# VH-VL binders against Jerky protein homolog-like (JRKL): the designs that were tried, part 9

Target 1, 218 residues: Jerky protein homolog-like (JRKL), of Homo sapiens (Human) (q9y4a0r168to385)
Amino acid sequence: LQPEQIYNADETGLFWKCLPSRISVIKGKCTVPGHKSIEERVTIMCCANATGLHKLKLCVVGKAKKPRSFKSTDTLNLPVSYFSQKGAWMDLSIFRQWFDKIFVPQVREYLRSKGLQEKAVLLLDNSPTHPNENVLRSDDGQIFAKYLPPNVASLIQPSDQGVIATMKRNYRAGLLQNNLEEGNDLKSFWKKLTLLDALYEIAMAWNLVKPVTISRAW

## First folded at step 1 (VH-VL)

Design r15 (framework fv_relatlimab)
Fold by ESMFold2-Fast, scan of step 1:
Structure r15 (fold): chain C 218 residues (1-218), chain A 120 residues (1-120), chain B 107 residues (1-107)
Amino acid sequence: as target 1 above (218 residues)
Amino acid sequence: QVQLQQWGAGLLKPSETLSLTCAVYGGSFSGYFWNWIRQPPGKGLEWIGEIYYSGSTNSNPSLKSRVTLSLDTSKNQFSLKLRSVTAADTAVYYCARVYTYSGTYEFDYWGQGTLVTVSS
Amino acid sequence: EIVLTQSPATLSLSPGERATLSCRASQSISSYLAWYQQKPGQAPRLLIYDASKRATGIPARFSGSGSGTDFTLTISSLEPEDFAVYYCQQRYNWPFTFGQGTNLEIK
């Protein structure tokens, strides 16, 4: 398989109301000036091919099926693929739906656009939230998942976390820039920040991750 | 109309290899997963394994070490070999096509079934 | 592996009555459940896929519902040919597994 046909996906939690600098999160909480810790979390999954030239739309798992901040925004028009789960955790059902409805179609479209065979492998870590690899395959069997051996450090490098860290850094920087542009104090900014605002900001943060950052993680 | 027709030896002794073949008529062989499912007498259904028309296979972990799945694309046939049979392998064996569309995955057409009896 | 438990094991009804068959999964399988009908001496026949969608040629009296762990097959008005064994099957995770079956028998 060519590097364009090799994909990796990683999950992370995002506390989307955290302060952009110093310790903004304590034991899953964000500290805001004048207020007790605020705890707001979603699960995000990043997926890209080995060249870094194809980054899939972020998968986000939140608590509510129709968050209030989404009012008047079609869920299909969000900058992310949004799913809901009571704990805002990835689970087997959501992962399977993402693979079938998002990953396979988007990979097929990308490879077709590049004149490449519609064959691809999705390399995953061995997580309880991931279905058995044998059910993670396209109808024609050409796009499928494989789990990385958990005991082989060379296949699951610490540098793989660099992509996630870069995205989160971009997210925090974007929040800082928006706060400065509004001229509001930090407390007012966090008070006004909605989940919808965060989804647009994290989508932009993902877009800003350079292809070389992703390709070097491989 | 799609039709699956199967055949193979129905009487085996312990330690022998079960060999069954399924032929596909009236429909496309390419683009589908071809499956084997069995049903011991008076019991429920058990999935054995699948083969894609490209030759890629998946098998039930409980049977994987004994199962070999193969294709003959020139004849639109696929086959199951189950080695080292025991009395526990006595069952009606079915071949089946998987109906797929964007992750939808059900057994839409089945062969007539082959009763395999393992006895000494 | 995902275990599917069907209930009741046997359901005795008369033609014209409504049948309700249950299938419970040991973990959430979203909507990735199918229902099959099997008559003595015959291969199983696909009735319902994706929990609620009728397969081609299946009469409207058959309907499926449910998501997560609890699923139901309903036959709104039994015809004589509907007396058979019914199996549920999950395709959510491998290996694919079937329930133990519900025998729908005539009173």
Scores: ipSAE 0.006, ipTM 0.470, lowest interface PAE 12.8, mean pLDDT 80

Design r16 (framework fv_relatlimab)
Fold by ESMFold2-Fast, scan of step 1:
Structure r16 (fold): chain C 218 residues (1-218), chain A 121 residues (1-121), chain B 107 residues (1-107)
Amino acid sequence: as target 1 above (218 residues)
Amino acid sequence: QVQLQQWGAGLLKPSETLSLTCAVYGGSFSGYFWNWIRQPPGKGLEWIGEIYYSGSTNSNPSLKSRVTLSLDTSKNQFSLKLRSVTAADTAVYYCARDFSYLEGSYAFDIWGQGTLVTVSS
Amino acid sequence: EIVLTQSPATLSLSPGERATLSCRASQSISSYLAWYQQKPGQAPRLLIYDASKRATGIPARFSGSGSGTDFTLTISSLEPEDFAVYYCQQRYNWPFTFGQGTNLEIK
């Protein structure tokens, strides 16, 4: 397989109301000024090919099927592929739906657009949220997942924390820039930030990750 | 107790379309792959295909051009259509439940009663 | 496709004896192998999944072992109801395939 046909996907948590400045971040958790815990969280999944030239639409898992801030927005018109789960965690059903409805069709479109064979592998770790690899296959068997052993995955897994860190950095910078442009004070902006606002910002942050950043992780 | 009940045409002529339906009772339809398997008289088992409750399908390449799998989630039913049948398609057809999970896995753990399909004359 | 070869084709034993049935895969399938029992006129019944895990309700006399390409189903002491055809199945890759079966018959 060519590098264009090799994909990797990684999951991360995002406390979407967590901003830099006087907010403390301790081992993936954020607190507001005054040190109260923030539990407004989603799961984000990033997926790209080894060249970094194809980034899939970001997958987001939130708690509510139709968040209050989405009232006037069709879920199909969101800048991300949105799914809901009570704990906002990835599960077997959501992962399989994402693979079948999002990953396989988008990879086919990309490879077809580049004049490449519609054949690809998705490299995954052995997470409990991932189905056995025998069920993560396209109807023609040409697009399929492969699990890396845990002791090998941590050493040679192509996508690393650098890509996720870059995306989160872009997200925080975008939020701060929007706050400056709107002329709001930080506390007013914080209170008014909605999940829909966060979804647009994280989608933009993902789009801003450069191909070279992704390809260097491989 | 989860039960699979299947029904459909038993006697067909060459060139007709085989149509079978399987209904799920007493258990969840979501989160599982729903499968069709067949067994010609006196022979072994052959996998036909699978459908996930989201609608995604995989089928045996040897049958792919003739197989259509569908589901009706409102009725907890899934169906098989096999076009252009010949005498070689004479078999008992089974529906079955399948689910795979790294910390707990299922094979074909629940099967329908089977439907004998005879293609003659 | 992955080919599964079962041996022997027929195994003739008496109640109380130990039965050992083999299944060999044409390529490594890790532990993604299941065993089924089928009696005349009945649907197959799942016995073992993931090479070695007994399905719910299956008696302790049934056990599975193996990984990679070589797998074994063992029945430690045959009961009269155990005389049936046994199939192995790989779940590693599609199309899912079955062995040709081992007929366990009463001597």
Scores: ipSAE 0.000, ipTM 0.418, lowest interface PAE 18.5, mean pLDDT 80

Design s06 (framework fv_sonavibart)
Fold by ESMFold2-Fast, scan of step 1:
Structure s06 (fold): chain C 218 residues (1-218), chain A 124 residues (1-124), chain B 103 residues (1-103)
Amino acid sequence: as target 1 above (218 residues)
Amino acid sequence: QVQLQQSGPGLVKPSQTLSLTCAISGDSVSSYSAAWNWIRQSPSRGLEWLGRTYYRSKWYNDYAESVKSRITINPDTSKNQFSLQLNSVTPEDTAVYYCARGTYEFWSDYFDYWGQGTMVTVSS
Amino acid sequence: DIQMTQSPSSLSASVGDRVTITCRTSQSISDYLNWYQQKPGKAPKLLIYDASSLQSGVPSRFSGSGSGTDFTLTISSLQPEDFATYYCQQYWTFGQGTKVEIK
């Protein structure tokens, strides 16, 4: 398999309704005013090939099927692949649907565009949200998932975490760039921030992750 | 073939610790392809998953929220077994307790082998 | 947690009858639903995993179907030894059970 045919996916939680500051950006975290709510949390999954040149559209799992902020937006026009689950956690069903509906078709299209054989492997680490690898395969068997042994997973996991950390820093910086530092009432900003706003910001944060950052993680 | 055999007391007084063991044959408790579970069954709550232990470079435990503060599941690689310790028991912990193997490499999706079950009665 | 509802809670059937038991989930779970049989005084026994895969050693009269939120366990020709309670399971959650009484 060529590096273009080797993919890795990793997931993380994000409290999207947070107050960014210079301090939170520097320290790699966000301030959430008051009690943390499940409604302010999403799960994000990022997936890219070993070259970093193919980044898949972000997968986001939120709590609501049709958030009020989506009312005027076609779900197909969202900057992310959005799924819903009551706890806003990735689960076996959503991971399988993402693999079948998003991963396989997009990888196939990418490889075809590059004149490469439509064969790929998705390398996954330990996670209760990942289905048995036997069910994660394309109809023709050419695109399939493999779980990494714990010793190999631990070698790759720190590098994958660097990509996620970069994306989260980009997200927080994007919120900060909305003039939060100009002495605006931060509570007013927090109240006005919608899930749709957050989805656009995180999509941009993912797009800003450089191919070299991803390829260095391999 | 995989077999699970349970042992432990059937009567426990309120506030005491319930301790059960599950002996494994035909597989290793440290097998990367398995997770080792405790599941109980009572008329009021039905079948209720309590937790699991599994080995993936190090030992991990997952526990159900309802028992998380009172439960410990421990593997014993030398004896090829795993145990359940449930602290501060109440009459609501009266149930048949089962050990069970989960089948998937990193996380269990289904339970393919079960122990024979241990009826535990918590009464004063 | 994903809620699961089994129906019916109990049924009575004659030897040779086709028996159908359903399990419905509050959210889609693709095909990650498993079925168990429990006879009085015994541990549950895995019958079907991943909605439709028959466990080794289980008679072919048992079959599973469904995906998403609606799942069915079928016994094509009920036998005397099929007197039992049947449970569906997804992840860490079990259904409440369906008791099948042979009459």
Scores: ipSAE 0.000, ipTM 0.427, lowest interface PAE 17.4, mean pLDDT 79

Design s08 (framework fv_sonavibart)
Fold by ESMFold2-Fast, scan of step 1:
Structure s08 (fold): chain C 218 residues (1-218), chain A 125 residues (1-125), chain B 103 residues (1-103)
Amino acid sequence: as target 1 above (218 residues)
Amino acid sequence: QVQLQQSGPGLVKPSQTLSLTCAISGDSVSSYSAAWNWIRQSPSRGLEWLGRTYYRSKWYNDYAESVKSRITINPDTSKNQFSLQLNSVTPEDTAVYYCAREEYYLSGYDAFDIWGQGTMVTVSS
Amino acid sequence: DIQMTQSPSSLSASVGDRVTITCRTSQSISDYLNWYQQKPGKAPKLLIYDASSLQSGVPSRFSGSGSGTDFTLTISSLQPEDFATYYCQQYWTFGQGTKVEIK
């Protein structure tokens, strides 16, 4: 397999509703008024090939099936692939749906567009939220998942060193820029920030991760 | 289809450097899904992994602790081969040396699916 | 480092016999264990990977089973070409081998 045909997916949690500041961006943190709650938390999954040139649309798992902020938005026009789960965490069903409905079709389209054989592997860690690898296969068997043991995974599967941290840094910087443009009322900014706003910011943050950052992680 | 062909000296004197080469056909030494290994076999130690080289964004090497201070494994993309250099050999380095491929995605974890024919190396004065 | 114990160290068998070889590890390795066959003067040949997956081109009389710390390689009906030494391997460590010889 060529690097274009080798993918990795990593999950992370994000508390998307926080107060941005220059200090929080510099320190890699956000200030959250009050206790963190599952209402303001999502699970994000980042997926890209080893060249970093193909970044898949972010997978986001939130709590609500149809958040109020989506009321005026067609879900097909969201900048992310949105799923819902009571705890806003990834589960076996959502992972399988993402693999079958998002990963396999997008990888085929990308490889076809580049004139490459439609064959690919998705490298995964042994997370309890990941289905058995035997069920993570395309109908023709050409696109499939592979779980790696820790001693092999650390060498050929990218860790979350840099890629996820860079994305979260980009997200916080985007929030800071939007807050500055809206003026100095930090409490008002925080109160009016919606999940839809956060999804656009997260998508832009992911898009800003450079291919070289992803390829160096391998 | 994929074959590994070994070459190098069969007799090396103590304190000298052992040099072996493994030529690859049917695959590329820079293949992203593969790692290229050296493994030796002796009656006293059995099968013993020595190290590997592999390409991602750059070349990487892993070496067994027992030989780490004396061993170098180098790829040669122009000749599609990789080599073993083992410094300051002793009679304990007498063994049959094999090169072998790991294929991460199409075969098992840490599995060596293709092997060279082997080279008997005797360290003797 | 993880210690591996193969048993028996050798066995004598006849063509048609069922042969079972075991490999035990000092700590759990899930299913990350491979089996090899080596004939005199030849390189080892991969038979089974990930404890139970048959390598392409290997006869179906070979099978592997086990998980955790206890693994087995089985030859359901020994053939003349199966007289060889068999090795288990996990990570970068090999077992000491089991020699299957003719009675």
Scores: ipSAE 0.005, ipTM 0.469, lowest interface PAE 15.5, mean pLDDT 81

Design s09 (framework fv_sonavibart)
Fold by ESMFold2-Fast, scan of step 1:
Structure s09 (fold): chain C 218 residues (1-218), chain A 123 residues (1-123), chain B 103 residues (1-103)
Amino acid sequence: as target 1 above (218 residues)
Amino acid sequence: QVQLQQSGPGLVKPSQTLSLTCAISGDSVSSYSAAWNWIRQSPSRGLEWLGRTYYRSKWYNDYAESVKSRITINPDTSKNQFSLQLNSVTPEDTAVYYCARSGYDFLYYMDVWGQGTMVTVSS
Amino acid sequence: DIQMTQSPSSLSASVGDRVTITCRTSQSISDYLNWYQQKPGKAPKLLIYDASSLQSGVPSRFSGSGSGTDFTLTISSLQPEDFATYYCQQYWTFGQGTKVEIK
């Protein structure tokens, strides 16, 4: 398989409601007024090919099926692939739905656009949230998942905290820029920020991750 | 109402090829919503899935790792049936063999089963 | 891949009893767990699919529950025709079976 046909996916948590400052952007963190609420956490899954030239639409798992901020927005029109789960954690059902509804169709379209055979492998760690590899395959068998043994995964599939860290840094920088452009007080900004706002911002943050950052992780 | 009817020899010598057939009525072997499976059962190994065949834009097969090098599952659209060929059999292949229908994708449950065929591998 | 433990291997019960059979997996399978009943000399019969969905034609005394790694098949008020071996299945793997015998 060519590098364009080899994909990797990794999960991370995000506390999306935070109060950014220039110093928090530099230090890779954000400030939250008062006690941090677990309700303000989502799970994000990033997926891209080995060249870094194809970044899939982010998968986001939140607690609520239809958050209040989504009232006027069809889930299909979100800038991310949104799923809900009681603890905002990835599970087997959500991973399977993401693979079937998002991964396979988007990979197929990308490879077709590049004049490549619609054949790809998704390399995954052996996580409890990942279904048996026999179920993660396209109808024609050409796009499928492969689990790496624990001792091999550490060599071939690094965690790549660099990609995730860059995305989170971009997210915080974007929030800071939006706050400055709107002329809002930091406290007012924190109260005003909705989950929908955060989803648009994290999608933009992911889009800003450069191909070289991703390919370097391979 | 879908029914599966099995046929094939009950006695096979070691190193020979086991051949079984499953005839389908009430559904098409090329039905887009179905996959056609072979499963065997022995006292020593229990219930063991062997493989499946299914049609989408062309025919596909999935096989269990334990038999992958010896097994072939073939559909026959003209007779509306599918078959199992298992090469180089050993006494450990002695089992009751079942054909069964499942759904495609994540529908792994077997809702229709054949009656079973007892296969003995001995000299 | 995914290890499966079905328990108990056998149990004795009387007509009218409530029977519980469990199946555990080494890693989460969400709700991709199915239950079958097999009588001597017969093919297995699907009872429950996707952990808790009752197959058409199966008596309501059969029920399934669980998600993740722990799953249960329950038979309320055992009937004479329920003495059989029961199997769980996830993906391509079957459990080792639980034989329900008359006391």
Scores: ipSAE 0.000, ipTM 0.427, lowest interface PAE 19.1, mean pLDDT 80

Design s10 (framework fv_sonavibart)
Fold by ESMFold2-Fast, scan of step 1:
Structure s10 (fold): chain C 218 residues (1-218), chain A 125 residues (1-125), chain B 103 residues (1-103)
Amino acid sequence: as target 1 above (218 residues)
Amino acid sequence: QVQLQQSGPGLVKPSQTLSLTCAISGDSVSSYSAAWNWIRQSPSRGLEWLGRTYYRSKWYNDYAESVKSRITINPDTSKNQFSLQLNSVTPEDTAVYYCARVPYYDTSGLYFDYWGQGTMVTVSS
Amino acid sequence: DIQMTQSPSSLSASVGDRVTITCRTSQSISDYLNWYQQKPGKAPKLLIYDASSLQSGVPSRFSGSGSGTDFTLTISSLQPEDFATYYCQQYWTFGQGTKVEIK
């Protein structure tokens, strides 16, 4: 398999409603005003090929099936693939749905667009939320998942942390820039920020991660 | 309710082919939610996974590196069973052979939830 | 490639005793560790999967704990039918076994 046909996916938690500052952007952190509920947390899954040239639409797991901030927006028109789970955690059903309905079709389209054979492997860590690898396989068997042994996963994890850290840094910088452009003070911006706003911002943050950042992580 | 029933000869001569069959009831050999495995047990090597077969629009097989060149695992959908063929056997292949299922129920890991009764295979002249 | 150390190799115990056996891995495996019981002449039987999940039909006196590299199987009050060999397993690799014998 060529680098275009080798994919990796990794999960992270995000407290999306936080107070951005120039210091938090520099230090890779974000400040939450007061004590806030777990309801401002989502799970994000990033997936890209080894070249970094194909980044899949982010998978986001939130608590509510249709958050109030979505208004009349159809979930199919979101900048992310949104799923709901009462704890906002990835589970076996959501992962399998993402693999079958999102990953396999999008990988086929990408490889076809590049004139490459529609064959790919998805390399996954040993997370309890990942289904048995015997069920993570396309109908023709050409696109399939393989679990990384813990020793190989540990070698990849430092590089994967770099990609995720870059995305989160981009997210915080985007929040700061939007606050400054809107002319709001930080507290007013934080109160106004909705989940829908955060989904657009994190999607933009993911798009800003450069292919070389991803390819170097491999 | 899932049961695995094994059949096959217990004595095989060196250089011959060992052939065992595992019949499945309570599940389908072509179920997307299962993989069908062969595992052997000997005093010297303990429990040793040999390979598996599973279905996703077509059949797939994975084999342990130690036996890869000699092993074939084949499903039979009409009889709802799967078989093991191990070629060019040596005395080192003397073991109790088990078939076992790996499910897709409430786990992302690999565990063997149902086992056949076992077949003692002796490789001796 | 992940080395597993199951300990002890054997132990002697009496009915009613609390029995603990351990499995240690050379590298982290999260919670992908399973426990089996095997009686002489029988196939192994799944007791615990994913470190701590009790298999249906297994008595509640059996419990599993641990994550990463250190795992334990506990039998809270040993019964006569519990004298057997116990194995841990991760991915395609099984531990060497712990024989629980009558004292």
Scores: ipSAE 0.000, ipTM 0.445, lowest interface PAE 16.6, mean pLDDT 80

Design s13 (framework fv_sonavibart)
Fold by ESMFold2-Fast, scan of step 1:
Order: structure tokens, then sequence, then C-alpha cells
Structure s13 (fold): chain C 218 residues (1-218), chain A 125 residues (1-125), chain B 103 residues (1-103)
């Protein structure tokens, strides 16, 4: 397999009304301008090939099936692939649906566009949210997932935490830039920020991660 | 509660085909979360995995190299069961045969969490 | 394929004893090791998965530990119903078993 045919996916939580640098992983609390604590979060999964030239549409898991802020937007037209789950956590069913409905079709289209064989591997860690690799396989068997042995993961970094950190930094910078350019004060900014606004901003943040940043993580 | 119930003959003659069935209750044979396995146990080889079947938009089959040329595992969605067919049996195939569910429990960890009661199969004339 | 070796092949113990069974793998498997108990004439029963996680309904006297290539199953205070054969397993490979017999 060529680098274009080797993919990796990784998950992270995002407190979308919070600056990432202020989140305490131990306490699960964050501070935002004008509001001492906030609990609004989503799960984000990013996926890209080893060249970094194919970044899949972000997968986002939120709590509500159709959030109020989506009222004018079809979920198919969102800048992300949106799923809902009571705790806003990735689970086995959502991961399997993402693999079958999003990953496999988009990888086929990409490889076809490059004149490459429609064969690919998705390299995964052994997260509790990831299904058995035997069920993560396309109908023709050509696109499939493989879990890395823990001893191999120390030598290979399919998706470095640095890629996620870069995306979160881009998200924060984008929010601040929007606030500055529209002349909003901090209190008004946080009052007006909706989940839909956050989804557009994180999608842009993902798009701003350069291919070389992703390829270096391999 | 998930249960597996086995049925099949206890005595098979050499060169004949061994056929066993495992009936599933409390889960579906086409469940996307499970794989359905056949495992046998003999004094000479201990516990030996034979193969499995599972459903993901279509049926998939995996077989141990030692039996790959002689084994077929078939799901039956209408009866909610799966079967084992082992061709050209020899005395070396004498064993207790178990069906088992393979299920992800934690951290990418998969285990055989539910087992059938077992079927003693003796291959002799 | 990964070779698995259990030690000892058998042991004799008395009720109340601490029993330790070891499983070694030919290459690292992190924590992807399961333990099963098999009583005479019965199917194996899952005791522990992911090296150290106790299956629901299994008594707390059973515990598992280890990572990489060396794994241990411990029974802190052996009971009469614990006389059985114990197997480790990873993927589609089983250890040869350890028989725990009455002394």
Amino acid sequence: as target 1 above (218 residues)
Amino acid sequence: QVQLQQSGPGLVKPSQTLSLTCAISGDSVSSNSAAWNWIRQSPSRGLEWLGRTYYRSKWYYDYAESVKSRITINPDTSKNQFSLQLNSVTPEDTAVYYCAREYQLLYGSYAFDIWGQGTMVTVSS
Amino acid sequence: DIQMTQSPSSLSASVGDRVTITCRTSQSISNYLNWYQQKPGKAPKLLIYAASTLQSGVPSRFSGSGSGTDFTLTISSLQPEDFATYYCQQLYTFGQGTKVEIK
C-alpha cells in the first residue's frame, strides 16, 4: 500500500465554549470570558491519510439529534458529519456507522480521483469505542481497519496528539479573530456563540491543518 | 440473557462429514456486535479454534489453517443459528466441540463470553 | 501466530490457599489476554478479560495482572468450587491449561 491508502483516525473532546488551554483534564472544568464554568462539550474525530492530502470531513458527536441552532441547516449540509449520543461520546454503533457510511465511500472517491486502486487500511488504537476490526471492512474486503499492537504504537505514530493540538489552537485563534473583526465584546461573543457556529469554526480549524503537519506525525 | 444450545451426532465414521448446529437465543446471528465461533477440545491439541462467521452488510467467514480445506460454517438467519460442517473426518477430529460468541468487552478487548454446552464427537468405525 | 505457555501445567492446593497461575506469550500483546475456568464436563467460563478486568458475576477472590508478555491469574483464597482447569487466551490461541487439584 502507498501512503495515500493508509489512514488514521483519532478522537478528542472539545468544550466548544472554552479556550482549550484552560481545560483541566483532572477536574473537567474550564473558564470562559464572562462565565466561570461551562459543561458544553462534543466529541470530535479527525481522519486523514499518511500524506495529509486527504482529510476526511470531521466526525462530531453531540447530545441532541437536531440541535436548535441547526433549524435552517440540513444535517447533510453541515461542515461536519454529525451524530448524536446521550453523553456526546463516541460509541461502537456510531463508529461503525461512520466507517460504513462516511469513511469507506469517501476513501473510494478519493483513491478513484487519484487513479489508485480502491484499497486502503485504517490504522486504529485499541480504544473502547472502536469495534472489532473484523466488522470494519468494506463489502469487497479492500478497505479495512487494523488495530496496532501496543508495542508497535511506540514506534509508529499514525496520528500524533500534535495534530489535534494544532487543530484546537486553530479553533481558538479563529474564535478570537471573529470576535475582534466583528467588534464584539467578550460577554456578547460568548452569549451569541451557538453549536452551529462552533461546528463551522472547528471545520475551518481542521482545514487549516497543513498536510506536512499530518505527514510528520507518521 | 444470551444462550447457545448445541445439537448434532456424537458418533461419526471416518471419511464422513461431521455436522453440528448452534441455536442462539437472546441475540441475533446477524448482530453487528458479535462473531460466531466453533472451538474444539481434545487431549492431544487442547482448546483449538476452528473458525467463525459474522455479518456486516454481507456474511464473512474465517477458518483456521489446519482445517480450512475441510470446514464450512453457515449462518441461518431464519432459525437464528449457525452450523459447522467438517468433511472427511479422521480419528484426529475426535473432540468436544463448542460454539461460542466473540464479543468486544473493553478497550478493543475481545473474549468468548458465551459458550454452548459442548458436543462430544467420536470418530470411529 | 503468538505462542502461549502456561505455568505450571498442574498444581495441588488446599481450601484457603493463595493460588497463582502464569501465562507467557512469545511476543508482546499489551493487555489483550483473557482467562477462562473449565470444570469437568462443562464449557469454559470467562473469568477475566483485558488482563485484569473481572467478568460480571465472578467472585472477587479472582484477579488478573500483567502486561506485555507476562500475565498472572491469582485466586486469593481457594474455595472448593475453584478446583478446575484454567486457560489463558489471546485472539484465536489458547494456552495449554493449568489444572488446580485438591491436595
Scores: ipSAE 0.007, ipTM 0.477, lowest interface PAE 12.1, mean pLDDT 81

Design s15 (framework fv_sonavibart)
Fold by ESMFold2-Fast, scan of step 1:
Structure s15 (fold): chain C 218 residues (1-218), chain A 126 residues (1-126), chain B 103 residues (1-103)
Amino acid sequence: as target 1 above (218 residues)
Amino acid sequence: QVQLQQSGPGLVKPSQTLSLTCAISGDSVSSNSAAWNWIRQSPSRGLEWLGRTYYRSKWYYDYAESVKSRITINPDTSKNQFSLQLNSVTPEDTAVYYCARDYSLTYWGEYYFDYWGQGTMVTVSS
Amino acid sequence: DIQMTQSPSSLSASVGDRVTITCRTSQSISNYLNWYQQKPGKAPKLLIYAASTLQSGVPSRFSGSGSGTDFTLTISSLQPEDFATYYCQQLYTFGQGTKVEIK
C-alpha cells in the first residue's frame, strides 16, 4: 500500500467553553466562566493519511442530539461529522457508523481522485470503543482497520505525537482572534460562545494543521 | 497478586446519588494493559455492565447506554482506586455492584474480567 | 448489540457426571467468548477465555470449545464444588446464566 492508502485515527476530549486567563494560558489550563462548575466537553476524532494530504472531516461526539445552537442548521451542513451520546463519549455504535458512512466513502473518493486503487488500511489503537476489526471492513474487503499493538501504537500514531496538540493550539488561537476582531470583552465572548461556534473553530483548527506536521509524525 | 476491595453505603434513598469505591492492590489504576469496570447484578436484569475507565496515552471512559446520563466513573491515581457515582437512583438500581479488571486490551474481542471485587449489595428504598 | 443465549437455563446432575452447557450468539464472534462460575453470595470467577483457554488455577476438568456463534462449556466429571451458576460473556454482554443443581 502507498502512503496515501494508510490512515490513522485518534480521539481526544475538548472542553470547548473555557475562560482563558493570563495564568491559564501560561499553564495550558482553562476555567469555566462564572461560578458554574459544569465543564462543556465533546470528544473529537482526527483522521488523516500518512502523507497528511488527506485529512478527513472531524468526527465530534457531543451530549445533545439536537443542540439549541443547531436550530437553523442542517446537521449534514455542519463543518464536522456530528454524533450524540449522553456522556459525549465515543462508543461502538458511533465508531461503526463513522467508519461505514464517513471513512469508507471519503477514502474511496480521495483515492479515486488520485488514480489509486480503492484499497486502504486504518491503523487504530486498542481502545475498547473501537469495534472488532472484523466488523471494520468495507463490503468489497478493500478498506479495513488494523489494531496496533500497544508497544507500537505509542510510537507511530500521528495524533499522539503532536497533531492533536497542534489542532488544540490552533483552536485556542482562533477563539482569541475572533474575540479580538468582534471587539467584545473576554467574558461576554465566552458567555455567548455556542457549540456551533466551537464546531466551526475546531474545524478551522484542524484545517490549519499542515500536511508536514502529520507526515513527520509517522 | 491483584486484589479489588469495595467500599460504600448499602442503602440509598430514591433520587439520591449512589457512590461506591474500588481500591486496587497488586496493579496500578493507570496500568496500560488493564481497564477498570463496574458491573451490577439483579434478579430482573442479570449481570449488567455499567462502564469502564482505563489509561493508554490518555484516560478513556465507556458507559452503558442505559446509565450514560447518570453515571460517572473516576480514577484516583494517588489512592490507586476508582469510583462509581450513579445519580438520581430509583428502586430499579437495586443490585449487587461489582468492580472488575478487564485485562486484555491487545484485541477488542478478547476482553475478559479476571479479577473481581467482593460485591456491594445496594438497596434503593425509601 | 450482540445477544447471548444460554441453554439450558438449569440442569440437575450428580457428582461424577459429564455436564455440557451451551452459549449461542446472535452474530459471529470468532473465538472471543469467556466463561464464568458464580457461587451464591460470591463474585463471578473467570474459568475460560478466548473460547478454549483455561485460566490459571482452574481445574482441568473444565474445558471450552466452539467458534462463530456456537460455544460449549464442559465439566468432564462434576465435583461437589462445581454446583454453581455459569455465565458466558462477550465484550460487555453476559448470557442469562445456567444453574447447575444437585440431583
Scores: ipSAE 0.000, ipTM 0.423, lowest interface PAE 18.1, mean pLDDT 79

